# Ledger of designs, part 1: miniprotein binders against Putative (5-formylfuran-3-yl)methyl phosphate synthase

Every score and structure here is a prediction.

Target 1, 236 residues: Putative (5-formylfuran-3-yl)methyl phosphate synthase, of Methylorubrum extorquens (Methylobacterium dichloromethanicum) (Methylobacterium extorquens) (q8gek8)
Amino acid sequence: MSDIVSISSARPRLLVSVRGPDEALTALRAGADLIDAKDPERGALGALPPETVRAIVAGVGGRAVTSAVAGDGTGREIAAAIATIAATGVDFIKIAVGGADDAALAEAAAQAPGRVIGVLFAEDDVAEDGPARLAAAGFVGAMIDTRGKSGTTLTSLMAAPQLAAFVAGCRTHGLMSGLAGSLGLGDIPVLARLDPDYLGFRGGLCRASDRRQALDGARVAQAVEAMRAGPRADAA
Unless a header shows other numbers, all headers, positions and changes below count from the first letter of the chain.
F, E and O stand for the ipSAE by ESMFold2-Fast, ESMFold2 and OpenDDE, each averaged over both directions (binder to target, target to binder). V2 = 0.75 x the mean of E and O + 0.25 x the DockQ between their complexes.
[cut] stands for letters that were removed.
Atom coordinates printed by the task and the answers are left out, and those that the model quotes come from them; centres of patches stay.

## First folded at step 4 (miniprotein; from C21 with T4D R7Y T9I D10E Q11L H14E R18E A35I F59K W66R K70I)

Design C27
Fold by ESMFold2, look of step 4:
Structure C27 (fold): chain B 236 residues (1-236), chain A 81 residues (1-81)
Amino acid sequence: as target 1 above (236 residues)
Amino acid sequence: SDEDVQYLIELINELMDEAQDLVRSGNPEEATRLIELIQFLIEYADWLSQTGDPEEADKLQEYIDRATEILTELQDALSKQ
């Protein structure tokens, strides 16, 4: 029960970033597996106001797993942000972890034990031991995302062996793994081959493929269908 | 597994066919994106051939060499547009 995000099937789960309860319901009705609360106007890890996150959680009503961004601060600031977001009732809290030492990682994870996911940016030099360090610090998961949207995609920033090693490292250390970063529908069959626990989207599922535009339910449904078409769907 | 490798090969072939169609129809931006994804999958296949069962490695490497040649031809054709 405490393993809400535990994958019972072999296919990656679909994570959709939403900016409010209306979009959360759109994503939920289209079949998204994880509903992620994130402000597309405030950079790559923009936190939504806690009252908006609470509205998203209430609207989802336990029908899907929820997460929310707390930000990328350090020390007491990030600790307070994690605690604030944890109080909204989301299942998981996401923070940027680039540049943090082991003590800072452990302090952040301790704010919401078993619920914190570390975000690594593809633009940074993602260290081979990143999953091991996050697991040792008490994180429940790790994901790779991107900071920029000017035609740069996850696969243009990181080679297949790097991404494969990240996913394998997460598996070895018992972390949930996620891949995101300006993904579109065409990325799904490609990245699914790496067998991450989830793939994360917003811009590619919005009108005009623009993260600042409204989420498009038909595109979310297309992504759900693409996830189900993989070879692991034979087991579902 | 052998089943997973077969699915990877089928995926690469499907994307290669789509990219060829896009190049022929004058859609270079979309073709460029598919070519990048195909290159990514070829790199993944190469990684699998180095870390997997040696009995399958020779066959997979022959496929990788052929797929790389086709991709290079597509990139050359795209550069003329």
Scores: ipSAE 0.411, ipTM 0.757, lowest interface PAE 2.4, mean pLDDT 86
Fold by OpenDDE base, look of step 5:
Structure C27 (fold): chain B 236 residues (1-236), chain A 81 residues (1-81)
Amino acid sequence: as target 1 above (236 residues)
Amino acid sequence: SDEDVQYLIELINELMDEAQDLVRSGNPEEATRLIELIQFLIEYADWLSQTGDPEEADKLQEYIDRATEILTELQDALSKQ
């Protein structure tokens, strides 16, 4: 009985997407809570080679939570991808749910019991029953991200009530919740009000705000502090 | 909670002040981004006013109306630059 630590931390945690063990160490040292192994050049859910994911897991060494994307495939291909990524030793595996039916979702979750997170895209119709369907299929988390990374932010695509309902739905069904989508430091105080478990970053924490550039450890540290500040302390 | 509403109002006010400063300083890209975030928070406040305690809802609605007016003025000022 793994105690799913209901992290009732009154504050969201920082998820940082990394492309290698060097960026994983940078994010970890700066105080990231979750290290997400992803290839930013291969779309929103671009999978890294399993050997690179293993190197990230080894570099983190249990000092933070790890995840990796299994890709954006559908059907039987995604099940094989999940199994491959699960064998790397990551804590969680992220997949796109897409138009999968309930049987396909259940098959996907069964490849790594207690470890699969479903990703929904803000450019797609996010169904209100999404958290309920993912929970019923055996997922342990749900995340919203943007499919496009060309300057369209999550807050420009989805209204606050819809995001709030998503986070509340996740909580109701015992899922971890995550929000991502070209987020910057300025999005933190805003999206923290919706009480997600995680806020996810890549480009906003990179040099020149380019997701293809190196991760900037100073920007990761600024994100950690912003997540801890609560409502902006600038009233001092 | 009443505390959550108060913190939301404080955040909107802070972002409004920052947006006004950015408009005055001639930083239209950053001002545009803050205006979008303020609009997002006003929509959230509106939703809270509809789902919360009726007694707090009236005060929150008065605030939302005023914030919407200020936001419109900021958008108009930005469009003229």
Scores: ipSAE 0.463, ipTM 0.794, lowest interface PAE 1.1, mean pLDDT 88

## First folded at step 5 (miniprotein; from C27 with S49A Q50E T51K E56L D58E)

Design C35
Fold by ESMFold2, look of step 5:
Structure C35 (fold): chain B 236 residues (1-236), chain A 81 residues (1-81)
Amino acid sequence: as target 1 above (236 residues)
Amino acid sequence: SDEDVQYLIELINELMDEAQDLVRSGNPEEATRLIELIQFLIEYADWLAEKGDPELAEKLQEYIDRATEILTELQDALSKQ
């Protein structure tokens, strides 16, 4: 009978992609919820060396959730990459999942049960059944990202009904949902309406809005403040 | 929820006010970006109306029609700059 049940509860968490322990500390101090290890110079899902990922995990010291990119592909190489990244102590491991059949997806998820997030690229015609297939394969989450080839942001590449259906599909199938793709501060209040579990950033929070430049702590703090704006700002 | 819908409406209104200010101050590129975001949110509102009950759909449709008219006026104003 308590009104606590009627309270809208979630705001998206802020994921910030970092390339090393110095940037991880910058993001952490500014209030990022999820610290994601990736190499901006090695494509959209560039993996960092395992020792760098370990340094990020150690530097965060359990004060935030951590993730790391393992890469793309199927078979022995991606399985080994997942296992290597899993051993660093990150909470979640991200892989690209375009083109993989259901058996390959299941084999990948099994390398780190309950810890693998599937990345779908907006440019690749995201299938409506993507969340269902990833959940059936054993993934813990799914996200949409961009390859950055056109320089356009996620909302320019996918229409609102497509993104809303993706997030709803993730919820229906018990997956964490993430939205990313050349996002800037202005995207936060807009994409938050879709209720994803997190929004992911790098370039928009770097100097000159350039993913290859240094992460800017002041921009990260601005993103944190933008996440708090709204009637459902249940910041714990 | 009804609170979520009301917040969506308030957000669209806020972005429209901001876009109008940018048009008046002669910043067409930034105004263009806000207009794209407003269009995205109107599409989302339409999606909610299709998924919601008839009362929600009626409330949203009335607002969607008005917001679309204002957006068209903003785009026309931008084309004159």
Scores: ipSAE 0.704, ipTM 0.881, lowest interface PAE 1.0, mean pLDDT 86
Fold by OpenDDE base, look of step 6:
Structure C35 (fold): chain B 236 residues (1-236), chain A 81 residues (1-81)
Amino acid sequence: as target 1 above (236 residues)
Amino acid sequence: SDEDVQYLIELINELMDEAQDLVRSGNPEEATRLIELIQFLIEYADWLAEKGDPELAEKLQEYIDRATEILTELQDALSKQ
């Protein structure tokens, strides 16, 4: 009986993308729930070297959930990448769903059973059956992110009904849900109403709101507090 | 839940009050961002009303209609600056 922590009554958890063990420790100390190993210079699913991912996992030391992206590839290439990243000891592996068929999705999920998360991009057509297909293929989570570096937030690219239906679909099919895409602190109270399992950040928690800059531990702490706050963080 | 709907309404009202203050104080960029977030939350409220029972739908619809009127007034005020 896998202790799928029934997240159904918990506030959204904070996912922070980090590029190294130093940022991982910064995010962890600030109260991040999930440390996501990603290269922000190599796109939305830019993979870090496996040795860097291992260093992040070792630095976290089981004190938070860990994930890593396997890259933006599909088919046979992504299967090998998933296996490589799975061997680093991360809890979850993130991959692009893209235009993969059901057989390719099932093959990808089979590389790390119970550990693969599918990423859908807000700039692409997000199909309503996405959660159902990913669940049937053996994924354990689904996440929406943005491809672009344009600074467009998720809420500017997707309508609330689409995001709400996605989160509800994930819940219906027993998937963890995540929402990301150039999110700032101001997006937290809004997207928290959709009841996702995770809200994902990088740029909004960096110095000068630039994802290429260093992660700011104070901003990570502010995001943690904003997720713990009701409608007003400032009413305490 | 009824509690979740109340938190949504409270959040929309808060953001509307902040947007009104920003328009009044001459901060159009920040006001525009809040207006976008309010519109997003109204769209979410509409989705909840459609998925809810008839009693919830009626209560939400009355609120949505009023919130949409205030949002329109905010947008009009912002456009005149």
Scores: ipSAE 0.742, ipTM 0.896, lowest interface PAE 0.6, mean pLDDT 90

## First folded at step 7 (miniprotein; from C35 with W47Y)

Design N38
Fold by OpenDDE base, look of step 8:
Structure N38 (fold): chain B 236 residues (1-236), chain A 81 residues (1-81)
Amino acid sequence: as target 1 above (236 residues)
Amino acid sequence: SDEDVQYLIELINELMDEAQDLVRSGNPEEATRLIELIQFLIEYADYLAEKGDPELAEKLQEYIDRATEILTELQDALSKQ
């Protein structure tokens, strides 16, 4: 009787970006832990209309965590965008932090206390102090994503030590961590070793691996199972 | 944990075996992708060795050296196709 040592390693949670209430329900039914409202046609942090976000939130009905992007604006535009998205009833609001100074970061986080997640881009220089600065500003999470959605994966843009240090930094500062950037199913076992709170997907879970195509519920289910799998079960 | 390190080693080994099979079967694109992921995991192992205690560091370094050799052989085999 081999004791199945329940490796109580906190499995990463599945974040799925959706563009509407239909995809939100698809993701939810397939077992997504977090449903992220985002317009894939408007860049990496393309905001959906508030009415669409409200429809997503209503459709989810508290059965999963919800987030929405507030856009890629800067300064005061960020604060107004956060306030607009916060009024939709999402649990979390994602914003690009870009070159914002500490005062701008604090103003951004203050629009929705306990709900703002900072997004850093892998194509930019990810500063080692990023998690610390975001935490000090009142953010509750930090995520790395890619600006480009041309198929360049996160693992091709950032080295393992940088991503590991980012996740560790988030943990040290009490931030939720997320990793995203054109991830596929094959990236799950690899990035799960870094112990992020979330792995984020869009294109890799769509038909033809195209983020502009419909979300594929079967692929979402496969991602859920891959997150739940320890080492690849195929070696049995 | 020691368990996490063992799991990392197992994952690298599994991906290496899969990459070898893909190289042999003539799937260079998929093999290339796995090689990239293996390299990423070796870099992570190196990071863990640097952050670990001396005993863990020694164990991981021995593995990293061997894994890097195998990875180089895979890359060389792929380049000849």
Scores: ipSAE 0.766, ipTM 0.905, lowest interface PAE 0.6, mean pLDDT 89
Fold by ESMFold2, look of step 8:
Structure N38 (fold): chain B 236 residues (1-236), chain A 81 residues (1-81)
Amino acid sequence: as target 1 above (236 residues)
Amino acid sequence: SDEDVQYLIELINELMDEAQDLVRSGNPEEATRLIELIQFLIEYADYLAEKGDPELAEKLQEYIDRATEILTELQDALSKQ
């Protein structure tokens, strides 16, 4: 289904979070692999209106993998949000799973079988068995992101062994794996060593490195180039 | 794999060279970020050494010891700015 799910390369794919169809086209033209619909004004995992998500999907037109945030948590409201976002045609639906028990996880995954990605926040205690629990519940993937409250990046919040174990756990249990959290271009060669399926960006690819400003196509192109750099990077 | 380990070593060396230049030129904010990334990669190398075959793990450990010494010198130099 998704090239990212089937890839076992030493290099991750580039996920870019966008707030509308214009940014989606900017990211697509610059070469992003996964275009993620997220509202930067509504917390760490803000959902866009379904009509905006549909416009993003239509604009991408199958030329890239798509995902969209449904919300943070579990329960009836989130289950309804997953179903609503699933109806837009995106390939994957993301929710933050927090401290949900196994039954709540299974209920959430069942709303869009084979399409739900669980987000774990680095600022929380990320349980070692998180990938196993998400896989058992029916999730297709897992990712680590940041809430942004500390103003620090993923690598500042979690040690290399913790992130490596997360990625390995995802691989062991057949989950797509993603790493995000206030990443900049310099993080790409570092985090690529852990071999996640994708690295996720927004703020570092926006004007003034501000996630509330417009996505900058030149910065997206720089990230694409960084993803493609081999063992020996050339000078600019 | 051997290729993955070799790339990791090359990456750490490249970042250390860049960080040394930034420290010497008085760019503490950029140097601090690179030092954090280098430390992250050394932690990863250490993790791989624990899981590798004996010959590769031994070579990695020797490199880790050397890289840690260099990183400590960089951190000390940065703190004096």
Scores: ipSAE 0.711, ipTM 0.888, lowest interface PAE 1.0, mean pLDDT 87
Fold by OpenDDE base, fold request of step 11:
Structure N38 (fold): chain B 236 residues (1-236), chain A 81 residues (1-81)
Amino acid sequence: as target 1 above (236 residues)
Amino acid sequence: SDEDVQYLIELINELMDEAQDLVRSGNPEEATRLIELIQFLIEYADYLAEKGDPELAEKLQEYIDRATEILTELQDALSKQ
């Protein structure tokens, strides 16, 4: 009797964006898989001070994956920022792809080999070759996010076939995939069907659903349970 | 997998049932949001049908046709409120 190992569909992991070591510990204790260091007041890729990022890394203490944004710069302008953030001890560094050419992307990825994640914005034209270009440049992951945080979710900006093709493209090219953009708890069962490596949150897990407010550990725990659930976990 | 497709169908059906309840209870904003998520999942089902084998494609197309009819009825009911 061959044990048919049910290949359990890979469940998405929880990425939570945090602004300090206090929120990092809150997210970690609630079951976040990746702690993402960014300033929510400085746009989608607002960089924290390197000393704050080091405090987050030290507080996590290898108990979860860590990332940090290097800022809103693109191409050659971001190289020094990548090196600065890489020296904090984070596992991954997130940067915008923007209008950078392949040489500029390769130069950016070379600042922290095996650690750079490219961010594409849903308000921009997301090219189908994006995952292939990032992989060829030496990126190890790609993520879609939204520039605006005015309540417009990722699912309202991009169609399911386009997001599905992006996730499939990442897998084909050996990249980690992430989806983010003003996500709420209700988006989890829907976006989990696309089988991304990560779903990314900030505002939806904060008090009053405001990204500028404190992170709510109970909402982070609800997101963890929602990702672990099959078809809609009965709202306990 | 066949299991992933069944799970997708179950999720769409659950969201449709909830959207119907929200329309009946007079919650048009929440119903509108669920209708958007159902539309997104139907578009994903269509994508899977295009990438699947002919048997999967036929099964998904029959479901998509039925789901689209129900979604249209929900939208019509919501527009009359």
Scores: ipSAE 0.764, ipTM 0.902, lowest interface PAE 0.6, mean pLDDT 90
Fold by ESMFold2, fold request of step 11:
Structure N38 (fold): chain B 236 residues (1-236), chain A 81 residues (1-81)
Amino acid sequence: as target 1 above (236 residues)
Amino acid sequence: SDEDVQYLIELINELMDEAQDLVRSGNPEEATRLIELIQFLIEYADYLAEKGDPELAEKLQEYIDRATEILTELQDALSKQ
């Protein structure tokens, strides 16, 4: 009789935001779980041109999960942006959802059913019912990010109970949960305690810890190692 | 789980030791960041104690009180640099 038991363990997946296909390959080779197309030069949630997103998707070739930013806001412009980004072949589309009513949320989610992730900014006082509202609107996931314009980080803006409640709310409502916001390697063991589905990075994995500099493959590999550390890594 | 709670305690202790070394060696910016992360983890431990059963709460609360005292002393030491 074999006593080998398949043990499923939850660990945060590593999301790395990249600005083009070269960085996407760097992140992929270093072991990133999710490769996210985002323009670091266009604010906190900047969209890349669709042709660049398509090049990223083609370069990844199905070897990792992909996502891309469509932008922020509501209305016809964001709906068109979601449809455009959805046509690139990415697995998930991210949009900022602050201030939108339920009808606007549902309209946005309907542009790419089952593929839209709502981004809530820590600076905007994340509402306790945010996960419930996004799930009801048809979103597949929710994440918290920061605008990143000052020296502020996610943990400096939100207390542990607030972040824990967000992750629990996502789980209760069947949403994928993500935490991001000027994260560095030292944040990984800390935020992993809250058991989000993924942690998102760019600046902390770039040269000089500057989101506008090139992605550093060695730093991505260090983040992958940090994600494996701890009691849950031993189960997988 | 108990394994998760034990890991949290060990993580707080490890970061506390690192922060104390940084303060002693004159690295206040790095020490400040670790102190913020330690504060975050103590808040999380306190949250878990409030949600846990009475035995878990008892085990965590004594540790939380001790860790909070050490952190306060460390913050005081840092403020004099």
Scores: ipSAE 0.707, ipTM 0.888, lowest interface PAE 1.0, mean pLDDT 87
Fold by OpenDDE base, fold request of step 11:
Structure N38 (fold): chain B 236 residues (1-236), chain A 81 residues (1-81)
Amino acid sequence: as target 1 above (236 residues)
Amino acid sequence: SDEDVQYLIELINELMDEAQDLVRSGNPEEATRLIELIQFLIEYADYLAEKGDPELAEKLQEYIDRATEILTELQDALSKQ
């Protein structure tokens, strides 16, 4: 009788986007697994100044994984941005994939080997081959996020089969997967069923659910608990 | 896994019960949001059925059919408020 070791699907980890060292410490203390340095005013991939990113990295002090966005630039601009952000000491660098060809993707990934994550936007046509292309280019992760500020959630922009296929594609190709896009606490139990490596938050964890407001440590803690919750035992 | 499918079914059932309570209590905005999430999970269950073995697919399809009926009833009840 071969004990089928139930590979308990690893529960998703919490990614929190922060704009400064203060929010980074708030997220960290509340139990965030990954602290993502991003300017929420400059779009989905708004880059912070390198000095701010360094201050975030120093404040975290290796107690959580760190990432930072390198912006939404293309060609030579994105390569220089990746190198600049890589020098801050973050673990991972997030960039927009956009309409880049395979050569441009490979060149981007080569700026920080083993550290580059590709971001796809839910408002764009997410190609089924996305994970395969990113893996072939030398990316180590792929994320879906929303481009817009409309408050439209990821689940309203992409169907479950598309998101499931994306996560499965990432797994097949050895990429870390992440799902983000105006997520709230109520989205956690739902998106956790797709078994992504990360669920990403900003606005849903801020005061009044406004991404421009301060990060709320209590809401971050609630997200951590929600991601750790199995199905409720009360179906007895 | 069979366990993952059971957890999915349990989650859908829980959200359906909550949505029914919200409709009865007169919280249409919250009920609408739960209905959207339930629909998303039913679509995911359908995806799993298509990828599963025939036995799993049959079990999931029977559940999906029942869940879709209840979801339709919830949507109809909400539209009448």
Scores: ipSAE 0.755, ipTM 0.902, lowest interface PAE 0.6, mean pLDDT 90

Design N38
Fold by ESMFold2, fold request of step 11:
Structure N38 (fold): chain B 236 residues (1-236), chain A 81 residues (1-81)
Amino acid sequence: as target 1 above (236 residues)
Amino acid sequence: SDEDVQYLIELINELMDEAQDLVRSGNPEEATRLIELIQFLIEYADYLAEKGDPELAEKLQEYIDRATEILTELQDALSKQ
């Protein structure tokens, strides 16, 4: 079979975290590739109410990929949260995986087969075999994020070799890879060098660069433009 | 590949020029952030050199050494402001 992947599909996709259907429409109209439902006020990986997630899904109407955070609870609690979020119709469900053992990971992934993305926090010890373990457990993807409020960016918390190894590990094991963590527009050309499947944003695309403020459509459009600039054959 | 390495070098050079402009124009906090990104990219270049063949590693290391010296001088200039 011939390769049919376009050059544009090799560029990092833009994930924008939104807190409701109005912001989802703003992000969609500006060209975001993934619309992620996440509550900036409920901890590092805060879940929105299922009704809000349903409204986001309905508003997007299949015009972009959708995801939503389910949380980081206990075995039975996270399983119930995944099932609840899965019922909203989002394409992907994100959970914090922490130091969960292989059985706990497999149980979580089984709640929504082929739809669960594992979130690893840069502030924790990110194990070198994290991608391998998540893939074996049945996850569809893995991403690195930050816990927030530190004001510290992803690149200040993790060295380039660590992030490069994470992305490469995801690729080796067939996982979708994401990088996030207090990212701004200037991070895009830098982190795109590592060739993740997506880069995730909220605060840097909000008014005053504050994730608790409203999403700014013009800044989302700037991020989309920056994502599309990618590597070129000719010198700049 | 050589194309990816060339793009990385050009990106570092562009960011270095921008950081120098920010220092001269009195934007030390924005310059500091850009310097951190340049440091990250130099670390990535070093990672690629370690994984590459000896010829690539030698050429890339010469660039890394020069870029590191320029960055150090820029950091010194910034700290005096």
Scores: ipSAE 0.728, ipTM 0.893, lowest interface PAE 0.9, mean pLDDT 86

